# Ledger of designs, part 37: VHH binders against N-glycosylase/DNA lyase OGG1 (OGG1)

Target 1, 365 residues: N-glycosylase/DNA lyase OGG1 (OGG1), of Arabidopsis thaliana (Mouse-ear cress) (q9fny7)
Amino acid sequence: MKRPRPTSQPSISSTVKPPLSPPVTPILKQKLHRTGTPKWFPLKLTHTELTLPLTFPTGQTFRWKKTGAIQYSGTIGPHLVSLRQRPGDDAVSYCVHCSTSPKSAELALLDFLNAEISLAELWSDFSKKDPRFGELARHLRGARVLRQDPLECLIQFLCSSNNNIARITKMVDFVSSLGLHLGDIDGFEFHQFPSLDRLSRVSEEEFRKAGFGYRAKYITGTVNALQAKPGGGNEWLLSLRKVELQEAVAALCTLPGVGPKVAACIALFSLDQHSAIPVDTHVWQIATNYLLPDLAGAKLTPKLHGRVAEAFVSKYGEYAGWAQTLLFIAELPAQKTLLQSFSQPINKLDESAEVNETSCDTLKP
Key: E = the ipSAE of ESMFold2; O = the ipSAE of OpenDDE; V2 = 0.75 times the mean of E and O plus 0.25 times the DockQ between their complexes.

## First folded at step 18 (VHH; framework vhh_7ubx_2)

Design ko (from p1 with E33S F103S F106S; at its last look DockQ between E and O 0.20; V2 from the best seeds 0.00; counts 0 for: pae E 15.2 > 2, placed apart)
Fold by OpenDDE, look of step 18:
Structure ko (fold): chain B 365 residues (1-365), chain A 122 residues (1-122)
Amino acid sequence: as target 1 above (365 residues)
Amino acid sequence: QVQLVESGGGLVQPGGSLRLSCAASGFTFSSYSMTWVRQAPGKGPEWIATIGTAGDTMYDDSTEGRFTISRDNAKNTLYLQMTSLKPEDTALYYCARQGQSESGDSEPFDVRGPGTQVTVSS
């Protein structure tokens, strides 16, 4: 009677749980300095170089708020800044409300304004190339193209696609509120734009609840696509500053919700692509009226978007996107009303002074 | 077959009101964002309003406050209530389904109806 050998129970290999990824090193709490009383400093840009009402409320950004009569406030990275323009001489001043340092804030502001690019030189060149531009430029001075953070710019223009200003602003304000609070000015809350990591923690459902609707999937999809980029999403976006316009646009168009117009906006306003031409309905109208009359009555297509862009670049050159910006601004309702007031012929008051020759009838004696 | 059919168009006086309807069939209506677009003679298509799957709404600035987009998912129907109509509102009005992928500055529509004519004239 052979005793059956006890079947050795298989040793449960303790699956060593992979070590918990090291705690994400706390993002060094950048010591933000809040300034008590705002000190104003002169900005070294003349009135021909910067007009605040022709720069900030023109569809380039939705994060800057009007916080005074001719005052705009916004954030540039960790810096909360206000700009004001003095009536009469149009001198621009800035103040720093919150920053890592005043010097860093100043440099960031100058970078954000593309301060190294002279509007006077560009306008002179464009006016020689286009008399119509010259006429508009006489009345519309200081319309500057901003150099925004690419992620901030991308998210703003995803929100802006086929949308109204009020809803765009609400959507952008929601996104901004996810970032670090920097301060309050004139009843507005200002935040540092959220990181890509912070954005990735917001679900599509949360965006839908916030009123993004169908755009919620584009925001989350784009954020996920950017996180999947080798080397990081921010670095990938910044790398598009160094490539040709066509390559930058093609790369951007791989992101959910980004078409040619949105890509052109991001390229022009954040990626140093000065020849990028965002073709919306207004720019299409300008193009068909003045550049490509053969396309009058046609429907805008991606192919025609390219043709319009080429026509602008052919006419205005390397900085054609800056010319387009002025031309676009001239089509805005507030500016059209202003421009129409200048085109009214001064009715020559015919001073027909009828010199009534009162004939002094000399009474004869 | 996926179909959209607009109705409710007609002649109306300035200041009048009109309600457009769009009947959807052949797809799960509640799963799609829907849009109204119009096209006037000699003009390009103009976006008017979009309603999302959660009932969230978006309007063009030119029609905001006068037009209201709504949906009844049980009836597979999209609506556009128009008020304070102007001669400039004269156009062919289209109902359009938003596609799954969207690119550019325009809504990606994969399906639209034949349209309903709205004429505003004294």
Scores: ipSAE 0.000, ipTM 0.223, lowest interface PAE 14.3, mean pLDDT 86
Fold by ESMFold2, look of step 18:
Structure ko (fold): chain B 365 residues (1-365), chain A 122 residues (1-122)
Amino acid sequence: as target 1 above (365 residues)
Amino acid sequence: QVQLVESGGGLVQPGGSLRLSCAASGFTFSSYSMTWVRQAPGKGPEWIATIGTAGDTMYDDSTEGRFTISRDNAKNTLYLQMTSLKPEDTALYYCARQGQSESGDSEPFDVRGPGTQVTVSS
């Protein structure tokens, strides 16, 4: 009872592979161990703490693939893992296909999932502060904010500017292919994310040929800027976990192609900046529906960006970015039909794309 | 006065071909990435292909090999050559200009055309 393999749908243009040497990770000296028959183990996370389709295909990462009806797979550093969530099971299960060791893979997975942060406690707190959030949360449990590697997150969100999720995913798949191949699952190839050094060997022309457009200049420029950082670009990015949000955003905005929205995404999804709010037109619509109703119908302006972020933090506190992430997930097509089946409106985002089903007159044959 | 106008849609049989055009005016066409999107009744919008300012292309998996995006910057025109058409290709097809900010931050499509209908049926 297996879902058909997507072999007729290559996710990346096959004609735009880099012509340089094969992807190699010479920094890592540890042996990788591949399993022939994976064993599944429970994570100590219930479905209310982690729901896979509300976490992975939602725009915070583009490197995880649906590899079965109830299964998602992706990489965390050198570890290739799958997660599955069987109907009726209380806990999510995982297996390790490739790793430096099974224990290191488990620890990396729990860290990546922010497993020490209780979603139940956050949702309870948000619901006390906002009854409409409480109603939404009853229907959308387990939408976690991930804790991604900062370089990996940065490059993914440089691809995201002025872009849709499907195109971002293809661009990120190309970048991923520059790294060490770790295995194949359900017709998808999985790679360790390339090192900063490996990224530096891809020219702007190669990125443009791969369909990156103007982002090619920003990626190569950002990679060069990171390589010039004293102590190393990865270390510089990691250091931003230890500074105030405003300082982290300002530092990130010095990088080519990183504006305030992209900086907030990186801060929220990789730098432990739980109050970061990536403001764009979708978040603006959410904000005017939930927080700033006196501004409904107005156009988002640069001076209103700060007001939106401040409104979310004022409403939801230290973890406002987690609250905003759930509200954003509710606007994705996969979740929107579930929410529209309830008679309580939670937002007006994307009204122009709605089918006008209720206006049909059925009385005249 | 920024405007995009699509043409070339119509009714075709399965396996047939169409060439869509998108005439652009009111902006420097060669400075923007351009995209084809389609939307079938009752479905969400579906990205088909994008062509960058250098002529670089990217395609959705379902249309790669059958559809070819191209542009003629001298005529301010975007094209979509469609071959081997299938009933599931039936949709309203529209072109869109990719929005642009100085910081490179994510911008939605800022201009789209009214679209041209493609219907594939025997």
Scores: ipSAE 0.000, ipTM 0.264, lowest interface PAE 15.2, mean pLDDT 80
ESMFold2 (binder alone), look of step 18: mean pLDDT 78; pTM 0.757

## First folded at step 19 (VHH; framework vhh_7ubx_2)

Design m1 (from j4 with G52S; at its last read DockQ between E and O 0.64; V2 from the best seeds 0.79)
Fold by OpenDDE, last read:
Order: sequence, then structure tokens, then C-alpha cells
Structure m1 (fold): chain B 365 residues (1-365), chain A 122 residues (1-122)
Amino acid sequence: as target 1 above (365 residues)
Amino acid sequence: QVQLVESGGGLVQPGGSLRLSCAASGFTFSSYEMTWVRQAPGKGPEWIATISTAGDTMYDDSTEGRFTISRDNAKNTLYLQMTSLKPEDTALYYCARQGQSEFGDFEPYDVRGPGTQVTVSS
């Protein structure tokens, strides 16, 4: 009886289908167009609506560089632009150095400048409410509040915590350098601000080594917190443009290193929260001198920060943050010197140099 | 009492070197970021360098590569080694403690010394 040979069951070669590497959706490298020779176009903002020296180097942003006598250059998303004011020009001019399209760059610039908001109307209203504001506004025309990208603004103001402008700028330059290079202007390198994903790849140690100190943990912690947001961190930040100020501030204060003042800055300069009042030592002094004299000699606290903010809103209304911005700018050392020059009475040089007509008596021959 | 006292300033020729010291007292020196600031006549304060509690440093571009900030926590002392000095480095040099207030402005120094004069001239 021939033992039936066990039919060797065909080893089902489990063709391990190679894991379909998710199609790396080609990051459509947005073809950035670099413009050769800068072409300047007029911006439909008069000198009363925008003054570059009163807008860019005033602590709202740390990413714009002075690239000329009255020229500032910076990036708005993928757009590298310069703004210029010439003596005798009634309007600001702009040029696009790098962009996805010139029209997209123009629209982004107008949005960034809050160009739909009239400073003339606001200042008229504020001047009626506060004669002191009206006096300052005569000398500080064109101080505009910017509408920044919320992530960019957030990271900048995390860097700003207990810091000087030069050091903040250097920190922000480091962060910016992690993004896509857009071009060079007047010896400065300009980058698109890095994405949240790119920021997440930088360790706390790398930020510390870059000189960020204790701020390193706040940046990395905030980036991690934003990445953990349902629907995405950028989307979460943008959603704060649509909520009430108190809710926006409360939400921001959940992020590592964000206190009431930093939250108010982010809200005012990026989240369309026009009534946000960032209260620092200067704004505190203004408040205690002019709005809340009962708080004179007190120390600023989170509770008192709220009271000061309420006082500003009560006085100036829905756009109180814009009024606060001008009042803050007036306290900056560079502006104080300018304002003092206007307050000095023109000492009438007594033209009473009596021309003593010494009569040359003609000696008769 | 919280105090900072600068020393080591003086007259130096262009290209010379100088080492500034700042003695800290009345606070836990190791717990604070420390900064050197200078002020030239008729100018505002200028940031030079900051050192973190961990010893990480950051410099202004005008002084980077020429100046070195360091600290000795055991001695409660901050240092600024200056090399390749230029006439434009002439200023009163201040040691400053970085404040810790959440309401800080762009002058974040809650304590500074009286300063030490550095004069760079031929």
C-alpha cells in the first residue's frame, strides 16, 4: 500500500505588497517669480494714512528691515516687498521683489496694512474723545496697526517677552531663516516665515544654543500645542479672528509663555481684535496718569491689566487698540525727541541786532 | 539690596582690548539673564550682548566677533571681553539684569549699575 505522498501545499508566497508609500503629494513648489529691476507702484495710502517710520520700527513687527532712507522691506507670506516714501510724495510706493503673482502680492500688502481702515476717520473720532490724543496725532500721522499672520505674530511676541528690540529682531531673524529664502535687499536676507511643521523640527536645545534662553521652551511648547489643535494650529489661530476679544485672549493665554500682554499684542496685530490693549510699563504710565489716577503707585497685575484695557476701550471705543498704539509710539525714545522739538517755543531770536549805522563821517579834504 | 557694579573701563587705543567686570549682589545671580548695554553721548541705550542662565550668548551685530560676554555664577560676576576696539565703541557701559515681569517693555532691565566709561581714542 503506497503511502500517498503528501501533496506539498503550495506555499502561498504572501507577496507582501510593498506598503504603498503614500504618494508624496508633490508639494507644488509654488513657482516664485523674482522680479529683476524693482518697479515701483503707488499705494493708495496717503501720508496721513501710512508713515513707514511710525509703523514698522515701533514694536508691532520685527521682520521688516530698513533698506533705505525711508524704505522698509519685508515678507508677507510668499511675497517679498518694499515700501518707500520719498520727500514730497503724497503716497507710499511699493515694489514686489518676489511673489507668486504681482496682484497677489498687492492684495496681501493691502491686507497686511489694514488698508480698508481709515486713520483719518479713527483719529478724528479719537481726537474728539481725547484732546491730548488730538495734539499727539498732529505730529504722529500715519501710525498704522498691521494685520500680521497670526503664527508669525505669535512667535515674534514670544521672542519679545522681557527683551529689547535688537535682540528680539535677532531671534526673529533666526526663526525666519528656517523658512524659504525669497531674496536679498540691501545686504539683508529675507525668508518666508517657516511653517508650523518646520518649526516643530527645531529642538529646544537648538533654540537655546541660538541664545533664546528660557524662551526656547515657550516656542517649542507653543508649536507643539498648536500642532495638537484639532483641525490644525494655523486654522485654530485664524479662528480667533472671529471670536470675541476675551475669548481670543483666553485661548492665547493657554499657550506656553503667553500672558495677558503678549496675548493682547497678538490679538491686536494679527487677529482683528482692534480693542485689544497690550499694557506694558509705558501704557501703564499713560493709564495711571490720564485714565486711572487711582492706580498711581500700584504695581501692574493681570487684574489691573484688564482694568487698564477696559479704561482704554471705554474712552476710545471699538478701535481703542489703534489709539493705544499711537500713544505708545509717542513714548518711544525716537519719537519723544521729535515731539520735544515741536514743544520748544521758537525762541524768537530777538532780531534787535541794532545795526549801529556807524556814520563814517567823511573827513572833508 | 540688589546691586550691580561695573568696573574695568578706561582709555584705550583703537585696536586695543579691555575687559569689563560686573559684580552682582543682593539677588540670585545664576537665576537671571544678564546683559551688557552701552550708551554713547547723545544716543539711546544700545544692546551689546546677553547671556542666559545656561551660558548661551547672543550679540548685537556691531559687536559680534569682537566682544565676548561670560559669567561666573560662583563669583556672581558678569564679564565683557572687548577686542579690536573702535572709536565708535566709546560709551558708558552698563551691566543690566533682565527683568522677569510679564508686562515688560523693550527696556527689560529691572536693575543696572552706574556704568563704567570706555573711551577709545588715538
Scores: ipSAE 0.918, ipTM 0.971, lowest interface PAE 0.5, mean pLDDT 90
Fold by ESMFold2, last read:
Structure m1 (fold): chain B 365 residues (1-365), chain A 122 residues (1-122)
Amino acid sequence: as target 1 above (365 residues)
Amino acid sequence: QVQLVESGGGLVQPGGSLRLSCAASGFTFSSYEMTWVRQAPGKGPEWIATISTAGDTMYDDSTEGRFTISRDNAKNTLYLQMTSLKPEDTALYYCARQGQSEFGDFEPYDVRGPGTQVTVSS
């Protein structure tokens, strides 16, 4: 039986708030603890296993900040940590600024760094398979692949499409500001990455006005798709660590804004898919220089995307994504300039060239 | 045929203002995100600002509040209004088109102009 709807009434201007409902049952949460004076502890990773400027400002994460000449800081879940490499020290050191407990922060940091994977062993193997890799690795040691939270990684790389690192960082800073503030270091604010629920409360228009462009629709669409996953979107993402790479990529590509390159980034940097190869036109150029010289000068196509990934895996094996990461880092402007300085000849030849030079203008009017 | 040409650079005193223009031709200007970049002698390129196709903007922290990026799609022109100029702003300024690769490239400037020199000194 349908009841008649009441007629509309004039609005009354009022500032009276409705009563709040009491909570039914509280959810117990672990408290966060902030340290006053930082204490530094050694990490088990040496310089050859971890070099901070070859790991953090290189495009695998956009949530770590240079907070001193030899220091980088960032968050891992609820933990705010800094890493430091002193000149002349072999080991990296860390401190915890905010955490649920110091032991939980240390374990999370080692997990985030993939600390149980030996970079020295991988690079030895890669160098046997490709002497050119060995030459680059001599100059660019400690370029470690991180193991990021999958949701955090996904949202960062949705921001990354056709975008420069500085702008991506500004976008990721906006997203980060939606999460719990954990502290300030060197003038930077640090936040725990926002939950799916928190992300779902940001509209497409809000992202657009913040300067995200077309990526705004992809972020909101992906957040909505993840929230609709049975068992939860974070759990769905984590489950992709347990499937083969092709299945993980296919699953990720069902999300708005996730193409094969973004899917490979998420797979490599957060899903333990060590053979994933994020292929874009820059990686294409690397591939034609190192692996597929017959295709040099050709245009990257979606069909050729898969062949690039297969070439890296065929060459470098299970950890091909780690090899590709070094080759990508070697092409960044700072590293490219550094590598070129090692290739320059000693000036002994310059003196010889000056003595033997003759002018062509002697033969012309 | 795709071309970007900057103008409006020059010598200016500290605290002064300058308006840079970037004339675009050979492509549908309104369909692309557009960016200003600068490069000082002996330094790498520095992102300044990007404007979306809808006109929403994002700025690097060092120039936010002093520089304003804008576009006039009817004139196929990108602008950078610079105020409160400092000697540290001395650089070659160029505009860049953000690429639309189906592969989602990092550092996606597929076209850039030759740049216009801005020199801030007394």
Scores: ipSAE 0.749, ipTM 0.910, lowest interface PAE 1.1, mean pLDDT 85
ESMFold2, look of step 19: ipSAE 0.744; ipTM 0.910
ESMFold2 (binder alone), look of step 19: mean pLDDT 80; pTM 0.785
OpenDDE, look of step 19: ipSAE 0.900; ipTM 0.964
ESMFold2, fold request of step 22: ipSAE 0.737, 0.737, 0.731; ipTM 0.910, 0.905, 0.904
ESMFold2 (binder alone), fold request of step 22: mean pLDDT 80, 80, 80; pTM 0.782, 0.787, 0.786
OpenDDE, fold request of step 22: ipSAE 0.916, 0.916, 0.915; ipTM 0.970, 0.970, 0.970
ESMFold2, last read: ipSAE 0.713, 0.720; ipTM 0.899, 0.901
ESMFold2 (binder alone), last read: mean pLDDT 80, 80, 80; pTM 0.788, 0.789, 0.789
OpenDDE, last read: ipSAE 0.916, 0.918; ipTM 0.971, 0.971

Design m2 (from j4 with F106W; at its last look DockQ between E and O 0.57; V2 from the best seeds 0.75)
Fold by OpenDDE, look of step 19:
Structure m2 (fold): chain B 365 residues (1-365), chain A 122 residues (1-122)
Amino acid sequence: as target 1 above (365 residues)
Amino acid sequence: QVQLVESGGGLVQPGGSLRLSCAASGFTFSSYEMTWVRQAPGKGPEWIATIGTAGDTMYDDSTEGRFTISRDNAKNTLYLQMTSLKPEDTALYYCARQGQSEFGDWEPYDVRGPGTQVTVSS
């Protein structure tokens, strides 16, 4: 009885279909239009509403460059723009160098400038509340608080910790260079600020090699923390525009390298937290001189930071951060010199030329 | 007492070299970021270079490639090697300790030395 040979079942080579590479979501290469000859358009902000030298080089941002006598250039998202003021012209003009659309660039610029907020109204209110503010405001009109992208603002202020302006600028320029190049103006390169994903690809070692020192770990740690946020890090930052100041500050302070002052800067300059008070050594001096004289000679602490912030809000109200910004600007060396020139009493020429009427004693004959 | 003392300044010809030293005392030198700054007559202070605790360095563009910041933690000493000196490099040179305040400072230096004069002249 011949045992039937077992028919070798054909090994069905299950062709494991290679995992479908996730559809490379076409990075919609938004066709950036580079404009040839820059066309200037009037910005509907008066000199009292916007003074470029009192807005851009004031420590709010380190990404805007002086590209002319009274011209500043910078990027807002994918938009490269310049703003200028002409001497004797109360009008600000802008041009778009690179953008997805000129209209989109204009809207982004107006948003970035908080153009819906009237400085005239704020200054009127603040001057009623504080005569000292009123005096400063006569000379320092047009100092605006910017509405920056929260990620850009966060990274800038991580760089600003215990740092000088030149080094901060160099750090921020390095970070900016990781983004898409948008154009060159007056020898400066301008980039779209890098995405969170692009930032996540830079190691701590690379930041250290770039001279960031201890800030390298804060940048990488913060980027990682943001990437771990449910719904995305950018969305999480933007959500902080809708919460109360204390909640926004508390949330920001969970990020590596973000303390109360840094959090207050981010809140004020990017998260619509207009009552946020960044208390540095200058603001501390202002506070102890004018708001909280009982704290004179004390050392600034996180608790005292809160007390100073509350004192500003109590005095100036909902937009106390804007008042603080002007007061801070008034302490900057360039502005301090200017203000001192106004406070010098016109030396009254002592018209005490006593006309010594030498009494001509008439010699009696 | 926390102290920084600069030395090595002097008169040098254009194209010459000079090495500045800064002796640190009264604090844990290795734990601080250190900076060289200079101030020319009638000018504000100018940042030159910073060295981190890990030895990472950053320079101002005006001095980059000509100046080298370094540190010897065992000697509590900061150095600035200057080469290809120019008349524009004439200034009082300060060694400065970076502050560690969480409140940030636009003048981030909590300690500086009295400075050493560098004069570049023919």
Scores: ipSAE 0.896, ipTM 0.961, lowest interface PAE 0.5, mean pLDDT 90
Fold by ESMFold2, look of step 19:
Structure m2 (fold): chain B 365 residues (1-365), chain A 122 residues (1-122)
Amino acid sequence: as target 1 above (365 residues)
Amino acid sequence: QVQLVESGGGLVQPGGSLRLSCAASGFTFSSYEMTWVRQAPGKGPEWIATIGTAGDTMYDDSTEGRFTISRDNAKNTLYLQMTSLKPEDTALYYCARQGQSEFGDWEPYDVRGPGTQVTVSS
C-alpha cells in the first residue's frame, strides 16, 4: 500500500537473464592510487554542455556533494573525482583524488557524464518541437542526464520513494558508508558504493535501526532477489541496457519496492533508456501544464501514468527523458524563482518599489 | 478532515529546552511516517527529523544530538524535544505527514500544520 503497484504488461515477459558468459576476471588485481595534491585538468565539456548546479543537486544522484563554492565531488566506481567551474572559464575542470589510474578515472568520468551526447543538439531539437522549451533552455543550459552504475542507481532510488531529498541523502550516505572509504573532501566522506555482496550482509533490522523505515524490507528483498539471479545480479541489471524500455521496466518491477516511477528513474539514469519518463504527481503537474492541458486539475491514476509517458515521447522523441529532466529542474524552487525574474524585467522594477512598501509593513512585529 | 496542529513554541534563551507537540486528527496516525520541518526567515524549509511507523528515527546531522522526535500513537500526537537550543534554531516549526502515494512521490508532505514559532535569543 505504501509503494506504487507495478503497471502490468501482459503481452511482454518480465523475465530476463544476464549473459551466461563467465565473469571477466582481471589477470591482475588493480590497486587504488591516492593523490595528495590536486592537479586540475580541463574536461572536453563547456559550461553549456555541463553546468554543475543543474546536474548534481537535482535528484538524479544523491552521492555527489558541493565541496566548494564552484566545486562538486563524487565517486564513480573506485574513482574519487572533483569537478570545478571557475567564473569566466569555458570548460569544466576535474581532478582525481583516488583511482585505479588517472586515465581510467577520466574515461569513467566522461562515460558517467554521457559526454558523447551533445546537449546543444538535443536542446535545439527540443526547441524546434516546443518553443516553450526553447525559452526555458535559454536560462538552463548544461543540465545533463548522468549514466550511473545500475546497482548504485537502483539502491538510491529505493530510498527515494515517498521521501524528501535531505532524508534520501542521509539514507544514501549510510549505504555509501558500507563501501570502501576513498577519501574526505570539504568535511564529506566519500566511499566506493558497496558491492552487492556487501549489501547482502546488512539485515532488515540494521536498515530499520538506521532509520530507513519500510524501505528497509525493500532494500534487503531486492538485494536477495539480485543475488539469486543466475549469472549474477550486477550482470542481470547491466543486461537491461540491451532490451527495449518496456521490457526493462517490467523486469525491474519484479524487484521489491520498484514501481513504475522508480523503474523509470533507473532506466533513465543508468540503463541508457533515454525515453524513460519517471512519472509521479510532480511530473503529472508538469505534463498537465504543458502537454495535456485538458487534464489539468485531474488526479493522477495508474491508467493515466502511461498517457503521461506517451505524451512526453510523442512531443520530444527518443530523448524525451532528457527534456523531462530539464522541465523538472525548471520547477525546482531555486530555478523557478530565477526564471520568473527573467520573464518580468519591467515588473522587476515595479515589484521592487511595491516590495519595499509591503515588506516594511509585513515585517513589523 | 485531516489536520495537524502544532503547539509548544515560544521564546527561549540559548542553551534552553522546549518541547513541541503536534496533534493529529482525521486519519490513522499510527500508519504514517511523521516529520518535523523548520523554516527560518529568508530560508527554504529544512528537514529536521522523521519517525517511522515502528518508531525508527532519522535526524538531520545538526539536530541529532540535541533534538528527539517521538510519537504517542494512542494520543495521535507527534513530539519534538529540543535541548541545547541555539539562536540559529529560531524558526517556524511545523509537522508534516509523509504521503503514501502509489507513485512514490518526491517531497511527499501531503498534510502540514500551520506551525509554531520558536525564538532563541537573550
Scores: ipSAE 0.724, ipTM 0.901, lowest interface PAE 1.3, mean pLDDT 84
ESMFold2 (binder alone), look of step 19: mean pLDDT 80; pTM 0.786

